# VH-VL binders against Beta-L-arabinobiosidase (hypBA2): the designs that were tried, part 3

Target 1, 158 residues: Beta-L-arabinobiosidase (hypBA2), of Bifidobacterium longum subsp. longum (e8mgh9r892to1049)
Amino acid sequence: TNVDSASKSTTNVAKDADVTGTTYAEKDTNYPAKNAVDGKTVMESFWGTKGSENKTDTLNIKFKDGKQKIDDIRLYFYQSSSSQTISGYAEPANYKLEYQKDDGTWAPIADQVRTPNYAGANYNRIQFTPVETTTIRVTFTPQAGMAVGVKEIEAYNT
Short names: E, the ipSAE of ESMFold2; O, the ipSAE of OpenDDE; V2, 0.75 times the mean of E and O plus 0.25 times the DockQ between their complexes.

## First folded at step 1 (VH-VL)

Design e05 (framework fv_ebrasodebart)
Fold by ESMFold2-Fast, scan of step 1:
Structure e05 (fold): chain C 158 residues (1-158), chain A 120 residues (1-120), chain B 108 residues (1-108)
Amino acid sequence: as target 1 above (158 residues)
Amino acid sequence: QIQLVQSGAEVKKPGASVKVSCKASGYTFTSYAISWVRQAPGQGLEWMGWISAYTGNTNYAQKLQGRVTMTTDTSTSTAYMELRSLRSDDTAVYYCARGSDYEWLPFDYWGQGTLVTVSS
Amino acid sequence: QAVLTQPPSVSVSPGQTASITCSGDELGDKYAYWYQQKPGQSPVLVMYQDNKRPSGIPERFSASNSGNTATLTISGTQAMDEADYYCQAWDSSTYHVVFGGGTKLTVL
């Protein structure tokens, strides 16, 4: 249904969303897509693409409470380091944000302001012209030879 | 087991409408889209459109816009395709198939097909 | 709108390698998918996302997508492989599905 465009919320509308991803890292039981919307940004809980043969990998996020107005998406990436036990992961080379229109087509999210303006390892905030949608998708292009790990994706109406 | 079961064959006169059903089982219906693909006798596959069972959003082939409507009933896990103002060249086997609102998902399960014959 | 071009027919002798091509601008940045259809039957997915084989499809089936041309390869072709083969991709501008015209594979 409709959402009130004048109403603002600090609620993460992506939490516990119905989420699908193109692959799971290594063993599916440990790195499934649901880890990207579970409200946790810890290193033990991420969706991973290691072993993916896809050119790019995507997460489709369907909000649990139907159509939402959003203008702020936050991404937390997993990055392998000497202090972590899981190897082969780096933040993506880039990523693309889209939302599903009422006619079923996917449209780019317009007027994005990214902080940082590249994919950062731990925290990425993307602010944009508000959209009303039930479903967003994020497409990740990995760095050469590396897999993408997403600890969490959040969506807000700020 | 994942299965898509379609309604039975139909015979229609030009100008009539037809509504084909596709009942899904064995998976979470609202997590996928259903595409409709038709095939005229001796011809190739022609995509008609898809409907997302999770959003209700539809996307129709340009040639069919204005004549086709796709809907879902999530309580019965059933997708429907209604084609109006039937012409003789709409005679075809109509298939439903799972997975077609993402460019990375294949049509991995297909219904058995429904023959729709349009003749005077 | 995207157009996928396939040869209308390909013939091979039993045990030979069959090669079926599919060409179109969309294949440069979108995945190719392949379906097998035998007379009176629904299509069956045989290859997806350029080069992945579903469980249950024999290992003699393989595929590639390079430039604007996707290729389905069937090694050691058997009589049971006789069918129509369709490639499929997505229109990059509308997310509409595009099928190739189909290739009839004959094993004689």
Scores: ipSAE 0.006, ipTM 0.521, lowest interface PAE 14.1, mean pLDDT 83

Design e06 (framework fv_ebrasodebart; at its last look DockQ between E and O 0.05; V2 from the best seeds 0.00; counts 0 for: pae O 11.8 > 2, placed apart)
Fold by ESMFold2-Fast, scan of step 1:
Parts: structure tokens; C-alpha cells; sequence
Structure e06 (fold): chain C 158 residues (1-158), chain A 122 residues (1-122), chain B 108 residues (1-108)
């Protein structure tokens, strides 16, 4: 396969994707998964994991227009200060990126170059060897005592 | 000095309804949710459902869907649980407990009410 | 429907270590909680988020949760620890909190 024949794009193919999160709606109805793909990176629009009973939480992003070639994912995290005994939102301690293969199984995205080389509080760019897929999955490990807030996930072929 | 204080014992006939109250104090009521848990005599704990005092959203146990309604009155910091079409096997102590409320706070059943005995018999 | 299995009863002598288990499929992927209930009283949260202890709960209480089994451990068990103990976790498949069947801890 010749990757040089693929067209490059500035189009965010994750915008308005079909998204599902592992935080159940009844615990976090104000911060639904669709907020992570609405094209907004503002503080009033994020997906939140506060109240999650899971040790890690996952977003599944199924592209609206089917199979896409991507080599660039951008993550925007929400951060808010803790107050009194309230747990706030912070960037995750770590996150994993996977894509769905044609046979339906999941594979890690290979050769990632992360900027910054840790989970940054606001903006994170992850560049990698191009993959063609319909669906990506991001799994977040929260910092102790904190919830994860994702303002936006973007995916590009740059 | 966080407290949840429940209404008193009730005796009901089959087919009747019961409404139990849970008055909260010592914290910001609208930042939390209230879960309801019941316990039949000599039996274990059974979760019934949850309500957010923040936005009024509810989630009920599937086996009670259609028979239970949970509400809050934020002006009095009180949660309510109404159970309809009572059967003899609904005889139990009913507890309220503080839980996550879709707001900023997260607390998993860290404070419980004293319990309300509901007896259903003819 | 997820089920949390606890032994019905555990007996220990005063000063010995009590271990109460709670088993469920992939329970270690979820947070486990533990409650103590004495006759005629409301349940009391004794451990939350697997291994965290609320203020006012003695240091002799500890807990773990991995794989399919969560464990509540009470070291130097005292007569005052005699009670029913319940584990609890969230079941996302039924959107319900699930309680274990309870374990009666007898000291003596």
C-alpha cells in the first residue's frame, strides 16, 4: 500500500461523529459524550467522568462519513479547581489510543509522537503512522481524586 | 454533622401507596443525589433508584420501573420516594443515602438516613 | 445480571484477622464499597473506592479489589466489629448498584 497517494486534509473527521462513553448518562447528564465532538473547545462544552464507577473511562468515536485515513489526533482537556471536599476535573494521568481494524478487533495506534510528551492540561496533539479506520477509542486513566473532562477530540490526515 | 432524617413508620394495605421523605442538612443539597435502598426483614440490601437534587434526573431499578417515583423539594432540602401498588413482599426498611448528584460533588453512599419501616399487610 | 457473592458467615476470635470476600465477574475493573450494619441500625460506609477509609473508621479496616475478588480485611478484630458486612459495586449493564448478599461476622 502506497501512503503517498492519500490526500491530506485540514478537515476534522471526528466532528459530529457517533460517540459513546463509559460514564452512564444518569450520573453525568450535564456533560454528555457528544460534547467531545461538537467542534467547540470552550469550557462550557465537555464530556465529564465525574461519578464514574469505572477505574478508567473510554470514548468510542465512530466517524460520520465511514472509513477515514488519519495520522493526527488532538485532545482538549477541561480543568477546574477542587473546592472544599469537591473533586474537580484534571487532565488524565494517562490515556491510550486504539483504532478498530477491519475484522472488528482493536489495535493500539503505533508510532505515536505526543506533544506534550505527557497529558497536558488543555491541548494535546498526537501524530502517528497513518491508519484507515471507521472508529477510534480513547481510554483515560484519571489522576487520583480527580475526574476527566474532554472538551474536544479532533482527527485529521495532515 | 451531615444528617439525613426520614419520616416515620407506615402500615399499608396491599394496593396502597406509600411516600417516604428524607430531609437533608449540613451540606449543599443541590450538589448531591439521593439513592434509595430497601431491606426486607432478615434479608440483604436492595437498590431502588437514584435522584439528582441538582437537575431532578432519576434512574430507577428495572424491577421497580413504573411503580416508583422519586422527587426533591430544594426549598426544604427534602427527597421523596413514592412506591405504588404495594404488595406484601414490599415490607421492608427503606433507607435514603447520599450519592452523586450530576454536579461537582461525588459521594458514594457516605451518609444514610435512619430508615423507615413500611409494613404491607391486610 | 451481575451478582456479587459473599460467604454467608465468617467467625474469628478477638484479636485475629477477619477476611470477607466479594466475588463478581471483572469486579476489579469497578470500584468496590463496603458497609457495616449492626442489628436495628443503618448501614455505615467503612471502605470506599476499593481501599479508601472514611474519617472515623479505625485503621484496622483495609480493603483491596483486583481481578474478580474484592476483600475487606479487619486486623485485630474486636467485639464491636461484630456485624453484617455488605459489598457493593455498579453494574453498567443493568444501570444498577448491586449489593452482595452480606456476610455475618461473628467474634468469638
Amino acid sequence: as target 1 above (158 residues)
Amino acid sequence: QIQLVQSGAEVKKPGASVKVSCKASGYIFTSYGISWVRQAPGQGLEWMGWISAYNGHTNYAQKLQGRVTMTTDTSTSTAYMELRSLRSDDTAVYYCARDYGSGRYYTPFDYWGQGTLVTVSS
Amino acid sequence: QAVLTQPPSVSVSPGQTASITCSGDKLGDKYAYWYQQKPGQSPVLVMYQDSKRPSGIPERFSASNSGNTATLTISGTQAMDEADYYCQAWDSSTVDYVFGGGTKLTVL
Scores: ipSAE 0.173, ipTM 0.696, lowest interface PAE 4.1, mean pLDDT 85
Fold by ESMFold2, look of step 2:
Structure e06 (fold): chain C 158 residues (1-158), chain A 122 residues (1-122), chain B 108 residues (1-108)
Amino acid sequence: as target 1 above (158 residues)
Amino acid sequence: QIQLVQSGAEVKKPGASVKVSCKASGYIFTSYGISWVRQAPGQGLEWMGWISAYNGHTNYAQKLQGRVTMTTDTSTSTAYMELRSLRSDDTAVYYCARDYGSGRYYTPFDYWGQGTLVTVSS
Amino acid sequence: QAVLTQPPSVSVSPGQTASITCSGDKLGDKYAYWYQQKPGQSPVLVMYQDSKRPSGIPERFSASNSGNTATLTISGTQAMDEADYYCQAWDSSTVDYVFGGGTKLTVL
């Protein structure tokens, strides 16, 4: 539902990627990094940063099929909707997108058009100047008093 | 009034095990975790590990992996730390401290037990 | 093992300002915490999440954390503030909570 009809490709190259989150003692292992690339955008299938002692947290995503050309990233955030859901989650205050160059160094993804312009409560589409890479990373700055949950990250060549 | 009350001092021989208890009161026990911290005589604080009182998840300091087990009994609001294969350098005061648990804003070590002296000698 | 470095001692006169530093690689990327321990007593949390003060801690306690250094500051230092002070942060590389070595604050 989140891929438009004008896309050059409908293949999500991030699905089932090799993922690591920012390493910290994850005191609650119910919300591991793999949940962000499992193809599920439903409640409780998310990577969660609750319990993190890092001021920002990073999700590192290595595509399973090697180097890919991408120009479109979709981010789906978890948000706490009632006292009966997993509490303490909201969309981040900000997120930063980078790709890994062939020499192993990181560069910002340039010329981003974000829909919406600020982190949206669930769905976010980021279109940008195409890059070829094996690996992307996303760094999340939480809202005050909240943790960040990522239900899914997708990457496309549209 | 939030309190953590620990079991009494123990003297052990090398190779033995010790199990220290930490009884919590004055808060919702299952909303937090318990960390264990030790302090050898004349030395600083050393974190040993953490357990969630909500679901029993644990994270142990790598130095102690394989020698430590942390558990809780939610019916008595009590946390336990068992250290096995004791060595002389395990002689320390062992503290429990309230820590992060599922569903709460994170504030580690805001309340501490009184400490339990464990002496390991031949 | 990751290292948070504190001076072993700091001395101040009553009423003066004490500063206790805690240094670690990229420490400002993490939340820092401070604990007070008086002789024969358990540690007490005095600052959390870099600069926040728990209820019951006097306003003369403040803290900051930026770059490689966290700093605990006690203004108007009183004799009752004489204690050991420990900084603490999470170290992702060792997957441990790490305490600094401690600083003995002497009020003389």
Scores: ipSAE 0.128, ipTM 0.672, lowest interface PAE 5.6, mean pLDDT 85
Fold by OpenDDE, look of step 2:
Structure e06 (fold): chain C 158 residues (1-158), chain A 122 residues (1-122), chain B 108 residues (1-108)
Amino acid sequence: as target 1 above (158 residues)
Amino acid sequence: QIQLVQSGAEVKKPGASVKVSCKASGYIFTSYGISWVRQAPGQGLEWMGWISAYNGHTNYAQKLQGRVTMTTDTSTSTAYMELRSLRSDDTAVYYCARDYGSGRYYTPFDYWGQGTLVTVSS
Amino acid sequence: QAVLTQPPSVSVSPGQTASITCSGDKLGDKYAYWYQQKPGQSPVLVMYQDSKRPSGIPERFSASNSGNTATLTISGTQAMDEADYYCQAWDSSTVDYVFGGGTKLTVL
């Protein structure tokens, strides 16, 4: 089954966004949040939660060009697979997408169509009714005994 | 050593289907993905699609949507590519290649099969 | 659809430096990969992530990627380097996997 299809959108509005993650001390230094929006989906560039003591961790992404209309988010999760990868990483058990409303409050992105339905290793696509916002955030719930690594977060208006 | 061994050459009539196999060895099959690339005679390389041996996720080239199916058998470490409704312009050497890591969006195709010639002629 | 453009052919004398270009819109924002293919053989990865050499690839091979152009450079070109070379990039916005048209490198 073909689980995804590339859109015709050419502008990733999340690239080079102001991004912040939950506190990780040394881990945040080694795998900083900026890696999740640097435009690369490669294994060597990711934001990692290994060592985190939080039950869930969050990335906040503020678009660099102000308010954006988006209807398509793509998440790329790091996965430990061989000696060439850092151990202890897997796709999250679940993730939550929210956007910041004009009044500053947060609301869930509604009517999501996820491909795959559940978080998978590497590529995940989330399509939804368009929202206009300056900021989105993604909250990750890790699998038991595993950390979450985010190679890249992309956002499009398709 | 890491190897990808593909099935033998095929001769097909227009409208028929072909299924090419790619048996992997020398590495953990389910830790990587497989991409398929074809090359018509005297022409360049054309990506056909990708499959993850980890979770079975696939992505096919747009021009082949509905006509191609990629699968894996983890018990035999074998990837399969089926192309249906064959046309003369499907005549090509078909390659499987190992995707680095978990597969998509980061390569390299660091290991390739030897190629499978598929000839479509009436 | 994303397109990567390569010159159809490049010629060099033995010992000289060969340069093969690959052009695409904002290609420098992506990682470029290069493959060598000799007649009757499968492609071989010769560069990955813009400028990294796989194990076994000679040091005379180098590459860069910036702006709209990736470049494969072969210094001290040898007869054995005669082959077709293909650039490749991943595009998550349009076409996920794109190859250039290929360049025939001839060593005179």
Scores: ipSAE 0.000, ipTM 0.577, lowest interface PAE 11.8, mean pLDDT 88
ESMFold2 (binder alone), look of step 2: mean pLDDT 88; pTM 0.913

Design e07 (framework fv_ebrasodebart; at its last look DockQ between E and O 0.50; V2 from the best seeds 0.00; counts 0 for: pae O 5.7 > 2)
Fold by OpenDDE, look of step 2:
Structure e07 (fold): chain C 158 residues (1-158), chain A 119 residues (1-119), chain B 108 residues (1-108)
Amino acid sequence: as target 1 above (158 residues)
Amino acid sequence: QIQLVQSGAEVKKPGASVKVSCKASGYTFTDYGISWVRQAPGQGLEWMGWISGYSGNTNYAQKLQGRVTMTTDTSTSTAYMELRSLRSDDTAVYYCARSYEGTSWFDPWGQGTLVTVSS
Amino acid sequence: QAVLTQPPSVSVSPGQTASITCSGDKLGEKYAYWYQQKPGQSPVLVMYQDTKRPSGIPERFSASNSGNTATLTISGTQAMDEADYYCQAWDSSTSGYVFGGGTKLTVL
């Protein structure tokens, strides 16, 4: 079981957000998109893309309290590691972060500092110049032969 | 070996219902789903819908909404497809096929069940 | 009038390369699957997720998917390859799987 050792410094504004995924299996899977914002980083709760017909998949996260200022996003990726885990999952080969502008169009979150630099199992932190938005989205590119599982997405204004 | 064995041929009158069974073996039934595909004589393949072996959740083709019902019995690893209000153009070979978590390729396929609808 | 369009027939001589196309709106953004069906038999999966070959399928079978077209390629075509071939993909507009119209491959 992956353990998160990072501390939460402020309020997670992504928790209980209105979240949608692009996977076909959204309504039929045990790993729905809502699991990515339920406030849990446990192995039993994640959004999974296994079986997806999309070559890339996206989570759209609309904050429940309207427009938010954020400068810190944290991604927790599921990883298959033992007989106790669901097989076929790994951290993505790459992920893209975008925010929705006031005119409704999407723009990349700029000036990102990622830790680790490339997607890693479990905890990933992305720090950036603050943006104000009602909605962010994360697009995932899976590793070859693997699916992406997202245990949790958190957003903060530090 | 992994296989799907379907029930035998059916002959029905227009307006009747038919229920085809598909028994799975050789794999964990609840790890996958079952898709149903039909093929009218001399025609191509038509996807009818999908059911989860785990949750029982279903996704039906729009043209069949309200007329088709898919079910499973996990205790017997059997999937069922019921088609109601049969018409002559429902005459076809009906296939079940294993679907990877219900959202991927179809493999393997059952042997097919011929359903003939005629007055 | 299928969402995925295939040529109704393709003919090749033994040893030649056969190519079967499958066209659909933004098909390259989705995974394509291919099935072989011989007369009186059930369909058999021959390619999945655009380019992947199931165990037991000969290496002469390959496939690609880009733009709006998926292509099944059979090199060194043999008599036993004569069959109907169907492409398959997810259709976002109907929220369901769709098959192409099928292509009859004849080995002359």
Scores: ipSAE 0.020, ipTM 0.632, lowest interface PAE 5.7, mean pLDDT 90
Fold by ESMFold2, look of step 2:
Structure e07 (fold): chain C 158 residues (1-158), chain A 119 residues (1-119), chain B 108 residues (1-108)
Amino acid sequence: as target 1 above (158 residues)
Amino acid sequence: QIQLVQSGAEVKKPGASVKVSCKASGYTFTDYGISWVRQAPGQGLEWMGWISGYSGNTNYAQKLQGRVTMTTDTSTSTAYMELRSLRSDDTAVYYCARSYEGTSWFDPWGQGTLVTVSS
Amino acid sequence: QAVLTQPPSVSVSPGQTASITCSGDKLGEKYAYWYQQKPGQSPVLVMYQDTKRPSGIPERFSASNSGNTATLTISGTQAMDEADYYCQAWDSSTSGYVFGGGTKLTVL
């Protein structure tokens, strides 16, 4: 399509990205990594870590349109409740954001301003010094006894 | 009391198939998975694969891909493991074990089923 | 594929502390499990998720997991603890569970 600068700056470049997660698929193939980038923040469409044998789990997101300039990531977490009946999920205790450099190595995303400051149930906005990259990854440390469900990851150039 | 009761010992010839059953009781079968583990005489434990009691999804050990099929019958709370194209080195005690969904927690284990493959 | 390496045997005197190691590449990034097997019996879970003890397992059993090594520790070892011990962890590279080769604990 004919995308100008203003249109691209409001576009979620993570939508329909090539994604992989570290959760082994045999225990929870109903909550695959692609659910985190399908453009939906509805309940039950999430990537889940329930059953993971890893102490942390990572979601790796390769943008479909190649190298992008981004300065704004939005994370939406699933939280189990009486009305959200997939059990055992809460926002992570913390999360770590990295981007892939041109040589394939990873660097932390610097100068983050998080809203809220701690990982919040559902919506989290992370603004940062712009990076240019093809791929981001997020590593989640769960709360004790809980799994992490990611409803959506979005990335923008604002 | 949670129990896994396996079918009896079997003697098979090379090239045949064997199907071992594992009947669960004392818990909600569809809340857990069943792992299958074998132990050759005098040897250690070898994981063969896993099946979800909820979804029927399976994961097989790479060495056994194409030779193993795991199924469940939720109406009888029974898991099955079928191993085809048997060889003499498939002689082992075959265990089923309940795996807590979301962990590698194998508890309890069945009593084991000896499968002997001899010409 | 990740391999979990255990010593083939460990011997201790009654009342002493037994230590059984399980080594694997970056094993401390995964949950480790320990199983006890006595002759002619099915395995029994004795430690789960690195350091946790199932109900009914004596407090003399403890475990740790960091770096490349998980360790099962039995303090005040008793004759009834004589058994084979297996560690176990998930291996993401092969999408399968891996057991260590087993350690025969002898209480002399």
Scores: ipSAE 0.219, ipTM 0.712, lowest interface PAE 4.1, mean pLDDT 86
Fold by ESMFold2-Fast, scan of step 1:
Structure e07 (fold): chain C 158 residues (1-158), chain A 119 residues (1-119), chain B 108 residues (1-108)
Amino acid sequence: as target 1 above (158 residues)
Amino acid sequence: QIQLVQSGAEVKKPGASVKVSCKASGYTFTDYGISWVRQAPGQGLEWMGWISGYSGNTNYAQKLQGRVTMTTDTSTSTAYMELRSLRSDDTAVYYCARSYEGTSWFDPWGQGTLVTVSS
Amino acid sequence: QAVLTQPPSVSVSPGQTASITCSGDKLGEKYAYWYQQKPGQSPVLVMYQDTKRPSGIPERFSASNSGNTATLTISGTQAMDEADYYCQAWDSSTSGYVFGGGTKLTVL
């Protein structure tokens, strides 16, 4: 039996973070960025990019309690199904992880080990060399013709 | 066939209001939004705003905020654009266009309504 | 406010390739759209989401969008292509759409 460390990591420092998203769709999509840090992955509580005029959309997550050491990020995506009323969503084609350095510039998170090694329909775990930062950002590239829905982003120090 | 038919030309005095209609046919009205774009004589295109055919939510161009109101009547598949406190520089051809739900390309366009503001 | 800059006019001979540019800061990070307008007529969508053609638009129409510049390309240009061409993109600063100033294409 494989036991992933999700249940053994004790503090999600992204929960209730100051979060902003880049999607423009303020009239016809009402799935706000706060849904991605509300601690819910089991319901249709997600940040949605349907209607975005951006080719890629980004979530910026500023931790509530300032600078944190992290080495583990977990992403959960919303995917449309025939039994659900919200259509047109699929996991992204890919995504990019960055952290903000002390000088305010952005750097890629290094030495990533992704499980799975593609964007999974629901759960994605990314482990990496620890970084100490106040803010992370994730940039999502959608699948052709589809929107991206992020149910939750979690960040841990294991 | 998908078609948008607009109301006829209007002549207004400065300070008046104008309300242009746009009747849609050939598609499910509530699956799309309607955008409004105007064009002053000999000038380029200027986006005024849009309205959702589904929710009725609107997004207006900042320079027209407070002067423009967009509405729909789902029972007649008709969108309306009302512009108040008319000035001579509001003289233009006003177009409605179908906006794909949650997107920004406009297809098809109505035939246009000339609104002349002068005396 | 974002401004989309187009050349006011472009001239080509029949059968030649016309290129119409649309420039804006980081425009390649947004989707670009193109419309054709003939005198006395409503605009017609000719390109959407940078590179896609609506049904009924000839294959000789193509487009690109990268960096600060979107380009509409018309190969084998015909007299029927004479028109004003407008680009369109989303302006994040106003949360609305902006059109370029338009380019008059002349085929002589």
Scores: ipSAE 0.380, ipTM 0.766, lowest interface PAE 2.6, mean pLDDT 88
ESMFold2 (binder alone), look of step 2: mean pLDDT 91; pTM 0.930

Design e08 (framework fv_ebrasodebart)
Fold by ESMFold2-Fast, scan of step 1:
Structure e08 (fold): chain C 158 residues (1-158), chain A 122 residues (1-122), chain B 108 residues (1-108)
Amino acid sequence: as target 1 above (158 residues)
Amino acid sequence: QIQLVQSGAEVKKPGASVKVSCKASGYTFTSYYISWVRQAPGQGLEWMGWISAYEGNTNYAQKLQGRVTMTTDTSTSTAYMELRSLRSDDTAVYYCARELGYSSSYDAFDIWGQGTLVTVSS
Amino acid sequence: QAVLTQPPSVSVSPGQTASITCSGDKLGDKFAYWYQQKPGQSPVLVMYQDSKRPSGIPERFSASNSGNTATLTISGTQAMDEADYYCQAWDSYTAHVVFGGGTKLTVL
């Protein structure tokens, strides 16, 4: 019997985090960084980078309850379709996951297993060797001609 | 066969207005933005503004606000740039160039017109 | 308001590597673009999104962009590469296009 499975949390520790993004608003509609940690994956609630001229845009997620042990991050992307009026969004070409070490420096999250191994439109799960940290950051590289929309980011110790 | 073909050279007196045309062919005109860029003799490239062929909105360089107007005619796939109250320092070659959906595209000006020389002198 | 600074001129011998720089505050956080212009001709896109080449541009053209400086590198420089080179980026606050002042490349 594996007792460690029973001791691990099913709680999303990124929910209601102190979150900042490099670009967070469209001209006519506000898509702020807080939308990426509000617990909702609905179409109206995403962080958007449309209008950003940065080659990459970053979300910094500082956990609400301080230092957490995590081994599982889940990303949900907004993708434009012909049935929607918000155009110009596609899943990112790639993304990078980092965590903040105790000395304040950033380190890559090691030993990632991504499902799918590309950035999928609806749901992306990244599993890795557990890290203990107060803050993670995700850096997104958009596809050419497209903006990045993040509906939700979740973090777990599975 | 993607082309932007501009109208011919113009000679104008100070205080006059000039309207340069840029006719697109070989692609879906309304899928791109058109930027206007000028170059004074022996000088560098200076961006003047852009117009969305699919939305019709414009954005102009601050120093040209109030003097420049950009329009499109989608029925003829033509973009226009009108510059008013001409001064001698407006003497330049004026270029149109296409770009894929500024701010959301992160892409470059891949196709340029041949340029239109506008000379402002008495 | 973003400003991009280029050296006015660069000279190289045929077959040598030319390096043209473009400096701007935090330019490495933006995509840089490069255009070649020969006398009496329209500009031609030679590099986009920092380091990508359009079809038809020789492999001897390469580029990088980090920190405050973007660099266009032309290896095995040929007489046909003599031209003015302009860097370009987008200004995040205004959504305006910004060009560098241009660099005249001479192959002697």
Scores: ipSAE 0.006, ipTM 0.495, lowest interface PAE 13.7, mean pLDDT 83

